# Miniprotein binders against q9h3h3: the designs that were tried, part 52

Target 1, 235 residues: q9h3h3
Amino acid sequence: EDGFTAEHLAAEAMAADMDPWLVFDARTTPATELDAWLAKYPPSQVTRYGDPGSPNSEPVGWIAVYGQGYSPNSGDVQGLQAAWEALQTSGRPITPGTLRQLAITHHVLSGKWLMHLAPGFKLDHAWAGIARAVVEGQLQVAKVSPRAKEGGRQVICVYTDDFTDRLGVLEADSAIRAAGIKCLLTYKPDVYTYLGIYRANRWHLCPTLYESRFQLGGSARGSRVLDRANNVELT

## First folded at step 5 (miniprotein)

Design v3
Fold by ESMFold2-Fast, scan of step 5:
Order: C-alpha cells, then structure tokens, then sequence
Structure v3 (fold): chain B 235 residues (1-235), chain A 83 residues (1-83)
C-alpha cells in the first residue's frame, strides 16, 4: 500500500506544475538555438528550488521543449471532474472502461511516456535526444524534472495528444527509441492524473496502459511494447 | 559467502534488476536479498527473478521471505540462491 507516499507525490507534482518552467519554444525560437539552450540548462544541474551556483537562481518546476506544431488542449477538465464526482456518488462500478468513456466524453485525451533516470550524463544525453526529436518534429512536446534537493531520479515526460490513438502512442515510442533511449518506458493517460488516481487506489485501477522495453539480443532490435491491460504485445 | 542487497521500486526496470543479479552471481555472490516496497515493486522483483532464472537456465531456492511495514508501505524482503 502507498497511500501516504502517493499523497505526498501528488502534492509535489502540483507544486512543480505551479512553479515557473524553463521552456524552449520551437514555435518562436529558431531550432539552431537548441544546442546552446541545452548546454545552458542540463537537467542534472538545474535545481528544483534554485541555487546561486546552479544554472537557476529561482525555483524551476519543469524544463520543457515545445514543438513547432504544439497546441495545448487539456479538454474539459472541469466537466471531467464533475462527472467523476457524479459517478462516485451514483454507486455505479468504476472500471478502466468507465474512466476511458469519461475521458472521451470530456475530450481529456492527452497522455505521456515516462522514463526515470539518475542525475548525470545519461540523463542529460537522453533529454538532449528527446529535445532534438521535439524540435525536429518527431515528437510534439516533452518536459523533464529538475534536480531535487535530496537527489534521486528525475523523470522525462513525452506527451501525445490522444491516449486512445494506439498508432500515435506507438509512433512516439519509436521516436523515443530512435533518439537512443534504452530504459523502461511507461505510458499514462492524463485523465488519471486529473482525477488523482495513482497506485494503490481504492478502485484497483492501473493508470499505466503501456510499457515499452528495449529489445536485448536475438534477431530483433528496437522496442517491445506491451498493452498492460490485455497482456498483448503490440510491436 | 557474499550476499548482495538489491532494492526494487515501482519505477525499477525488471530487466535492470535482472542484469544486476546476473552480474553479482557471476562475480561470486551466493545469495541475493531483494527488498521491495509495495505491490508494484514486489511484482517487478518477482519478474526480475523469473528473467534471471530463464537467462541462466537454473532455478532459485527461496531462503527466506520477510514481511514488514515501513513508511506506510508493506516491505517484502526475499532472499534467494541458485539451486
């Protein structure tokens, strides 16, 4: 059970979203400036709350790269939350299918591939690869967490517009792998985040829909993507 | 006789844990002590054990299983050795 830890993680995530972001916006900044920006703000050195000796003196919640075609669309989050409260009070079963339907009805469709890496060269290298893929148009938008005061692993989030579009989810995975990423990836729809559904929830819902694993050895190369709910390989 | 300590979390790759276990066993470790916090971590620990068993073509013997509560989570410690 993770009730206590999940609550604290949710609070920390909300605080990060509300704090200032460092953004490379390819809609308004030439792609030729990306390498200099990445060198200025390596995620292993950017501190969560700012330090005079780090690249930032003020708090940073996220380091993000927006693609040229990026257009934020969170859908009707307020309508989603109201429908969720109604569903809970109705006594009707709460299942993955009912959450999927609520998300579709309220157009809350975005989701993300997540990867967790220790601070250091590998994290900075992975983020640089992802950022270049975003600026070059293979991915739409991505963000990475800054270094926590206590240390620990950092997370890179790579977003897709529609978690129900399997082809789009798989194309994002391919682009991540093409950028040289070999670690475990998990895909989570934002609807679970907006509703505060994490691990060890009362409804036994798994917010992870897909896992991607780098293929090791044999005749096959690249990633193996699993549909977690149906235990089916998609690639 | 060397026993290695491995901690598994909800974000730990089963393949990474498996590689760490294989390396330790190849370097002469006799036992592996796996600590998992929470149900997802436990599932990943068990998957890692299965991956290692398949890669080495050998079975594991469970020396002990210890269950505790720590930091609001169920902590499971599994100590294993090769048969």
Amino acid sequence: as target 1 above (235 residues)
Amino acid sequence: SETIEVTVTEETSPEEVAEEIVKALEEGAEKVRLTAYGPEALERALEAIAIVAKRLGRKFKVESIEVREEDGKVKVIITISLE
Scores: ipSAE 0.000, ipTM 0.178, lowest interface PAE 19.0, mean pLDDT 80

Design v5
Fold by ESMFold2-Fast, scan of step 5:
Structure v5 (fold): chain B 235 residues (1-235), chain A 81 residues (1-81)
Amino acid sequence: as target 1 above (235 residues)
Amino acid sequence: SETIEVTVTEETSPEEVAEEIVKALEEGAEKVRLTAYGPEAVERALEAIAIVAKRLGFRVTTITVREEDGKVKVIITISLE
């Protein structure tokens, strides 16, 4: 994709984050209510901007499940963005290392495994599996996009609290696979999302840190994980 | 309190609209609302808000997409938060 498409994706992501979310919060809601909530709000039917024929009449930005131990920590996003503006003005090179340093300095550490699926039964089934893993404590938090007006793929995001913790990122991958997910996964630190690092960005940075591919044939973790930044397979 | 309204057309410069938005917000407007009608105008509006988002950093933005008279219409509201 070219630079315009990357900027379009950034604008859409900002809009979704600002609109209302549908949340199942396991910190305050009994796990026994999850199945009814999933049946009421299947992501293939929840519409982005509301529709009289859908579960929602008003806009929904995201559908989310919070685990019992979930404690939101977005860090100092305002400080991160001020430092980013200063970095761009300074003429200092923009690299994965400098972005990592900004993220650590401002405690913007969260990241997410991404999977893209077409609207339908497979999406709803995958989301239900992820949501149950979150409520059961195998994953900490996840969200899924609602259906866009013209269709297209929807995204499930499964978060980890620290993208610099390689073992934690790999443990989340294993839990996703254990939930029955077999599609391609990519891992993106939230700092890249906040700073608008998408495909075809002007700094030519890879927009994801890891890829995970399902293995049918007896992998110990159920998948092969590649470190995209260093082009190294993790074992 | 103050909302500034901007119409984007197929002839509109995304850079010029981005400058108008930034100036309005810096001069104390609480919100700027963009309206674009038709595929070409929508493309220019999305490019303008992407420029604004990168220039000002993360900001509160609401995007509404509709169909009107057989064409796509978007309404984008930007505020400082």
Scores: ipSAE 0.000, ipTM 0.097, lowest interface PAE 21.9, mean pLDDT 77

Design v6
Fold by OpenDDE base, second read of step 6:
Structure v6 (fold): chain B 235 residues (1-235), chain A 83 residues (1-83)
Amino acid sequence: as target 1 above (235 residues)
Amino acid sequence: SETIEVTVTEETSPEEVAEEIVKALEEGAEKVRLTAYGPEAVERALEAIAIVAKRLGRKVKVETITIREEDGKVKVIITISLE
């Protein structure tokens, strides 16, 4: 995907955050209802704008599952953005370390594993596996994009509370793999999204911190995780 | 001007926004900053960018995206340039 496509998808994702979500909240809904909810709202059939014949009649930004331990904490996003603007005007060098420090200072620490899948059975099956892992407490929260009018790939996002906690990031990768997911995963901190850092940015920052590739018969984890910033394999 | 500003409202059509962007670029703007208020305006801004790319036959680069809150509404600022 070219830089334009990545930026466009990021902008669409931001717009989708503002539309209504279809949510299964394990804190208030019995786990026994998950299968019926998944059957009612398969991601491959839920449409972004509520097309005729879709399970949803109204626009849907995201389909999400909240785990028992989920606590929304976005930190000080406004303070982060103000500090970022000041930094850009200062002419000081901007590095991945700079962004990390900004994130820590403003408590904007969330990040997500991303996977892109074509609409269909494989997507719905992958989502069901992830949703179950969330409800069972192996993951905290996940969301999936609805089907676009023109089709294209849908994205599943699996969140972690702290992108600076390498162990937590790796544990989430393991849980995703245990749920039967074998595709490529990329990890992106939310701070990069809030600051508008995408592919081919003027600072040459890689918006993806980690990459996970499935590995047959290898490590107990079932994946190889690459630290892209340092170009070092972690597993 | 180096950067031209375009405001997108719930009443502004994507085509109208696209025309303003194209005009700004043809007049020599290096960048165009789109400001959208509310979810519908954001979608229209994104659609306008796609229209611009098609009309010009050139790739549009998204330089920055910023989210704010103003007057109880979400405000999204998208800065674009031509590649």
Scores: ipSAE 0.020, ipTM 0.454, lowest interface PAE 4.5, mean pLDDT 87
Fold by ESMFold2-Fast, scan of step 5:
Structure v6 (fold): chain B 235 residues (1-235), chain A 83 residues (1-83)
Amino acid sequence: as target 1 above (235 residues)
Amino acid sequence: SETIEVTVTEETSPEEVAEEIVKALEEGAEKVRLTAYGPEAVERALEAIAIVAKRLGRKVKVETITIREEDGKVKVIITISLE
């Protein structure tokens, strides 16, 4: 069931958020220390639950880099979740527009560009590029998942403050491309994550708002961005 | 993450599950996670994966397989993607 699936994914996300994070915080740490930190904690080697043979013996939920100007603001997540429950029991239609309005009302505006890569050199190289862009001020904040016990791809998340600010979302895409990233990127507002809405859901909502593809031969931006909800090309 | 969740039961048609998976993958899903409870459901999940591989003419990569026991029945979670 969709409800069962959403509950399980929400529990996994909560566990990762609650477990310790490995953080390079550019607000308090000199940029000159970044290369040593990246060498110490390559995401392909950091294990989710700890392993004596890995860089960590204890669980790690996320590996993150905070930019010098990063100022966290999650909005009113509790109010959002209460309003979502009320909406579901009201019988009122659940649409992208109603979710957007709930997010705006409760100031839950952050979103993220996602990229999924297999454990290995390409993942570690991509993460290093993103981390340097964050420390140099081209991006605000990013995180990457550690290696799961069961394997599978790892995810790099690059955050923006406001998913309704299309120009800001596109500027983050440009900065990711300028950092040397060439894989597929998808953009998801955090409101979908907080409400447990994933690709397959009972309301048939698409949680992915934008998709970015690298353009070989070059555009002025280095990528082609599609608005998934409206099926409109933006670049 | 663009992962589609599919629950397979002893009454689930492998052909119908395969159709759902094919559609999801062709529409851009990165992964499909199949959850099957009990031996009949597991058999149907595996048949569906085989049908998907044949229909797409592409290699199906099994990312993970998790095997557990729940309420005296085997529970298998298979996550797949396209190579």
Scores: ipSAE 0.000, ipTM 0.083, lowest interface PAE 24.4, mean pLDDT 77

Design v7
Fold by ESMFold2-Fast, scan of step 5:
Structure v7 (fold): chain B 235 residues (1-235), chain A 83 residues (1-83)
Amino acid sequence: as target 1 above (235 residues)
Amino acid sequence: SETIEVTVTEETSPEEVAEEIVKALEEGAEKVRLTAYGPEAIERALEAIAIVAKRLGRKVKVESIEIRYEDGKVKVIITISLE
């Protein structure tokens, strides 16, 4: 039941990562081609498993935009997973600090701002704004999920290089807001994703580190960012 | 008259929650109470309820809905049953 739910989430994530991606790579493609690419592949219309009536006839796992300076670094995910198994077997307490140390030791430092939106014009408009910010150099890399079989919610992920670099995380939030995004954002380190830290996890860990709320006219940053665990404002 | 408790967050898969709810109702649960805090969680909770209705081919009755404003966000507690 609970185990089935966790295994199902992991299996879906693995399948998406392994299926082909639609990528606009600003390292090799002129920025002038972005608008045409966005028009060809609006995320509300790209189907997860392909449909002759959609922009894609073949499966698509993710739609992504890579910035000109993007340099992927996933760290040692296999070493992280092995160390995690050893930690669980050891009987030592599982805490945010323990997970942070595992992430640092294995160089699994990336993280992401998440926004969940229903398929439609709001999603496509939000993605276009994010994609332009990536190509213009305000953000490093982003991806958005394709439309699911049943039309469920889609997610936009905006990545930063190092979740332990608070300033970098906050700068990404500012760039997202400058792109016109007003919805609630949450920040999740990739180490939590790799280790299966989701809602109602066995270790009672908060699944996200930060929360960003749009602020009308009050903040120079355009948002308030909270540390979710401590309920402390960072702006 | 067992009531099943479900917490929905911004990380929750609506499809997976819908499967848990369908199973519980088919196994004799009379009511399901969903708690969701914040806009993403609320949207996911409503999506899960819609999937349940579609999969069972039966009308889902909303027994109650509590709407609160807590610490800067809306919290909803939705209790459902089958008609």
Scores: ipSAE 0.000, ipTM 0.106, lowest interface PAE 21.4, mean pLDDT 79

Design v8
Fold by ESMFold2-Fast, scan of step 5:
Structure v8 (fold): chain B 235 residues (1-235), chain A 83 residues (1-83)
Amino acid sequence: as target 1 above (235 residues)
Amino acid sequence: SETIEVTVTEETSPEEVAEEIVKALEEGAEKVRLTAYGPEAVERAFEAILIVAKRLGRKVKVESIEVREEDGKVKVIITISLE
């Protein structure tokens, strides 16, 4: 919401990461069990802190699906945080290029396509499509937020290994569209999340690198992708 | 309408591709279609598009991106125009 500060958003993100996750791990669970798992834990019904009448009695930070080939690499987040503190105290300009260099130096390369949907059937249907694409190998890993106490919009995050790899980012967008997703997508590198770059940040940085809009073009379906950092329309 | 074809490889200079694109657009081409084979070539194609936008001082519109796999190699076809 408009009332949230970067500090509040960062604290909420940290709490979600630390609380338990509901995970379907295709590395250890047969794909045939996915539909039952999705029916048991629809994201519109799973509550953030556990409530009577929900599938969970305990807090849930994220609902996640790991692909068969998923191999997590978060890089050197501690080194990144230390370098970020040094950068802020140095007086040097804080720009997309400076943050990109910090991320590369500390191997914090993952990023994610984000989609925000209201709780309900469309969210659950979109998540099911994404989860199936992950288990079938078209995407590597994804997660969705549980329903917040105040009932706001929920977010689906679809990860790629390397935000500097434009092809990988675009291939993930294509796979999301192939799963039937038509809403607005934005792409955010995890380095921005770790460093607390959100909407209305003090450095006036755009909090995402790419934006994808669904459209039909000519005889084929396509996406319009904008490079937000350089103000260039890529598709 | 005239469309100019450009092939990008892992050894192609983004600056050279950008110069070819700028020339084609300034000579009246409506669109330029870039075909890139493999991840390195795709990255060079996008670097060239960024250089074109900076050099022309105009918004470059990417009309479409088609991502395909052929013989274990990624093939990307990027069509651009000026706005």
Scores: ipSAE 0.000, ipTM 0.272, lowest interface PAE 16.5, mean pLDDT 80

Design v9
Fold by ESMFold2-Fast, scan of step 5:
Structure v9 (fold): chain B 235 residues (1-235), chain A 83 residues (1-83)
Amino acid sequence: as target 1 above (235 residues)
Amino acid sequence: SETIEVTVTEETSPEEVAEEIVKALEEGAEKVRLTAYGPEAVERAMLAIMIVAKRLGRKVKVESIEVREEDGKVKVIITISLE
C-alpha cells in the first residue's frame, strides 16, 4: 500500500462528510414523498463532484435518510482525537478495550452496518429498501455514497446509536434483512473511523466488530452474525 | 524555521503552486501549509505536492492534515516538509 494514496483518500473521505448531503428528513417531510425522492436521486446516478448529465450539478458527499426519531449525537470527537494522540505518545498498550474506553469517555458511541455494492439497479433497489425501513421506523438513519468518477463499489451505511449495545446492533441487522438485503454486512464503530483506523493498521486492530451473512431458510432467523474479535457465532 | 502559506482553489494551477513551493524550499523554508477549499481544490493541492516531490527528487512528508467546516464548505489544511 502507498502512503501518498492513503493520505489522498483520507482527505477525500473527510471532504465527503463536509460536502453538501442530499437528505430525506422524515422529521419534516411526509413519508408519501419518499418514492419520488428515491426516483429523483438514485445513488447509481448521483455523482460525487457533479455532472450536468446526472441528477446533481454540484458536489454531493452523501445521500442520507433521517428517521422520525433521529437525534444526532456525535459526542466529543475533538476530545477523542486529543486523547488518542496522548495515548499514542504514552507508550501504553493500544487494544480494542482501550479504544472502547476512549469512545465511552468521549461519548463517541455510534456505529454502522456497511454493505458494498456495484453501481446499478441492485444498489438502487437495496438503498430504496433501507430508506423505506428508516422512514417506517425500523431503522434510525442511513446514508449511501454517490458514484465515484472512476466507478467502483458504493457503500450503504446503516447507523446504530451505541456500538456497545450488542442487542441494538443485532436488532438493526434483523431490520436490514427484513428489508430484503441479502449481501454481506460488516459492523464498524465510528470511533475507528474518527481515529483513521482501517484494515492493516499498525496496532493490528480489527475495526470490524461483527460480520453478518444471509442464510436462506435458516434457523438463525435470516442471518448468521459472527463476533469478529472473539470468533464466536451470535446467531 | 520558516513556514510558507499557500492557498489552493478549484482554479489553481498545480504546476504554478509547485513552482512557488519548490522555490521556497530551495531558499530554506522548512514547511509549507496548503489550504484548500472543497474536493477539487484538495485534488489540485495533492497534484502540486506530487510535482514538488518529482522536481526535487525527494520524498515529501505530510506533517499534518486538518479538516474544518467554514461557511458550509470543507476546508483542508495540509502541512508538508521534505523527508
Scores: ipSAE 0.000, ipTM 0.091, lowest interface PAE 23.3, mean pLDDT 79

Design w1
Fold by ESMFold2-Fast, scan of step 5:
Structure w1 (fold): chain B 235 residues (1-235), chain A 83 residues (1-83)
Amino acid sequence: as target 1 above (235 residues)
Amino acid sequence: SETIEVTVTEETSPLEVALRIVFALREGAEKVRLVAYGPEAVYRAEMAIEFVEELLGRKVEVESIEVEEEDGKVTVTITISLE
């Protein structure tokens, strides 16, 4: 069912957020300890629900790295949820613009670049590059999913403070590319995550605002970025 | 069959999927079933639906969404029609 698929994806995300996280926090931990931490907890080997044969015996929802300047700002998520319920009841059209306005009103502005990779060397290498960029100050915060029992793709999330700040979103993309990442990237505002807007959502909204493709042979800044909401090439 | 099936993978072009959907509908299919293997494929199927709406100037209705898991792999089947 339409609503069932959205509920399933939202429930999985909520469960991961509620389970313990493995965190390297550069605000309190010396940067010199990062390489040992990355070697101890490669995302391809950390299991979602724990396994005596893996680095973790207990469930892990996310593996995260916090930058030295990281200051979480989730905005008024409760007010956003109440406004969302009212919007759904009102009969008003649910569009990217309407959701953007709700996010601005409730100051729920953070967003993230997403990359999906199969478990293995490429994932672990990509995560190490992102983690180093976070600890060195080029990015603010990132997290990666642990290995699910299914063995499907894992996701790396690289956060920015304000999805309405296109320059900030593009600067994060450049930093990701500078870290050696060549994968397809998509950008999703956290307002969509909080409201359960995932792939195949019942409102037929594209779940992402931006898309970044690696550009190897050019003198461009390593990528081409499309603004999907406005259907405009930014780079 | 009145329903045509289109497979979407992590490497399938959203525009290619959209064109296949448009072709099926123009040939008289009442519904199109999109079978997406994994999260990237689901995202690409969603982009394809948006392109179909742009190409036809008509709204696409999502009739049903089914999620299946087998041997650790997730498959999402999205059935669509025109409004």
Scores: ipSAE 0.000, ipTM 0.070, lowest interface PAE 22.4, mean pLDDT 80

Design w10
Fold by ESMFold2-Fast, scan of step 5:
Structure w10 (fold): chain B 235 residues (1-235), chain A 83 residues (1-83)
Amino acid sequence: as target 1 above (235 residues)
Amino acid sequence: SETIEVTVTEETSPEEVALRIVFALREGAEKVRLVAYGPEAVYRAEMAIEWVEELLGRKVEVESIEVEEEDGKVTVTITISLE
């Protein structure tokens, strides 16, 4: 249901990680094969749990594209969660700076730009643009959710390897916009996801570090990126 | 860790609990231990288990339920796994 919180959507995304993925891996597959792969597995038609009438008969958790330089590193998430419980027990203040330090200590640095789109041509077109940007080296890695059995919006996640590297986060936004994406983007460090921190949390933390908006009707035809924590425009 | 512990209080949303269960299982935990402090927390843990079943499309097996009472305060520990 569209009433689900960001936390519920994150839990759904993590549950999908347990099922098989459809991956185009540019480290081992020639770029010339991408268009055929995108045509075979459009995200609006790939079903979450499999269907003989769809491109997949078996469950699919995610559809992903890995760039040539992609090297997966999720860090020590279990250590992060243990340290989080210790922090809560300690009575020490829980602030963005404290979470940032926990993330650095446990090497849980990845983050992602998120966009949510309804199933259909616009989703498939957006995903194709993102996938090409990944294979061409403008982005590192991306994934998109398959179509749920009850419908609803699908999510495209575009990852950066270090949420503390603001320039890298902004470069990813620029590459997403250059790929033709015009919808609202929000950037969330994975540390917030792994700790279950969402918009209305008891610690009053903002899990979204950045928002990117495409400005239609303005003289400048580009995105505006807002630093949500400091309420300051960066572009 | 083979078993991951998740604490639940009257202020913990069922969605937060469900997220933590799903994450633990994704990271290779065979069991998750839910420690619920008080009756509202127990209700929230139960809701979370139902949401995990829906999210994963699989049944959650309740391995054990332990109840401890001290000075009128109830703590319920629920250990779960995927069937």
Scores: ipSAE 0.011, ipTM 0.382, lowest interface PAE 9.5, mean pLDDT 83

Design w11
Fold by ESMFold2-Fast, scan of step 5:
Structure w11 (fold): chain B 235 residues (1-235), chain A 83 residues (1-83)
Amino acid sequence: as target 1 above (235 residues)
Amino acid sequence: SETIEVTVTEETSPEEVALRIVFALREGAEKVRLVAYGPEAVYRAEMAIELVERLLGRKVEVESIEVEEEDGKVTVTITISLE
């Protein structure tokens, strides 16, 4: 069952990456066009595999917004995968520390804040806030899943360049909160996604590094961030 | 040698097809035969093959592709193996 769940989640993530994306690219498109684009493609209405009744007739893997400074860099994923195979056959312990070192060695450093919301107005409103923050330069890049055939919650992913840069990760959290987001956020490094670290993984690793909870005390934009790997509060 | 058959339709997600391929191979299948009904299903089968390569970290070899047409309906059978 554990292997089944991990493989299913990995397959879903990879299939979405391979299908076409609906992209608002602030590097080539004026910011004034964003509101019309958001109205045309609300995530609660865009279907994963297309539907005559939805905004899309063709499959959509992700709905994304690229900031003006966005420069994609996935690192050496092939080298990471080869090293991962060697690590698994070595008999050495597989820990957050060994995965972190693997990621650093192969420059697979990006990560993302995740929020899961049911299809509907709150999802579309949250996505619009995040998209505006990206286009205005407060966040670098974000994407949201389309509505799945089976239903369930959709996910908004807000990316940072380097999961080992805690200040950058915390600054992204602050920008998400400043955009009006109050739900639970979790942070996952892309190395975990590439290597299939999901719930109930074989190595019993926590699938996320950080957790952010909205804090009513102090600033309205405040949150509490926990480092889950080290069980330490960062804010 | 054992060959396992996986059916693909316009309603079958690429991730579902990929998962079925992975489990067939892990259960000892030497080859997997993908039977895709219609152009959309063929697209989904092709995506599933790429997804399998990423999941397993191994290359998929396409052994054969057979195309049949009956009553205006196209069926494509893709037989695959690992490397």
Scores: ipSAE 0.012, ipTM 0.451, lowest interface PAE 8.9, mean pLDDT 82

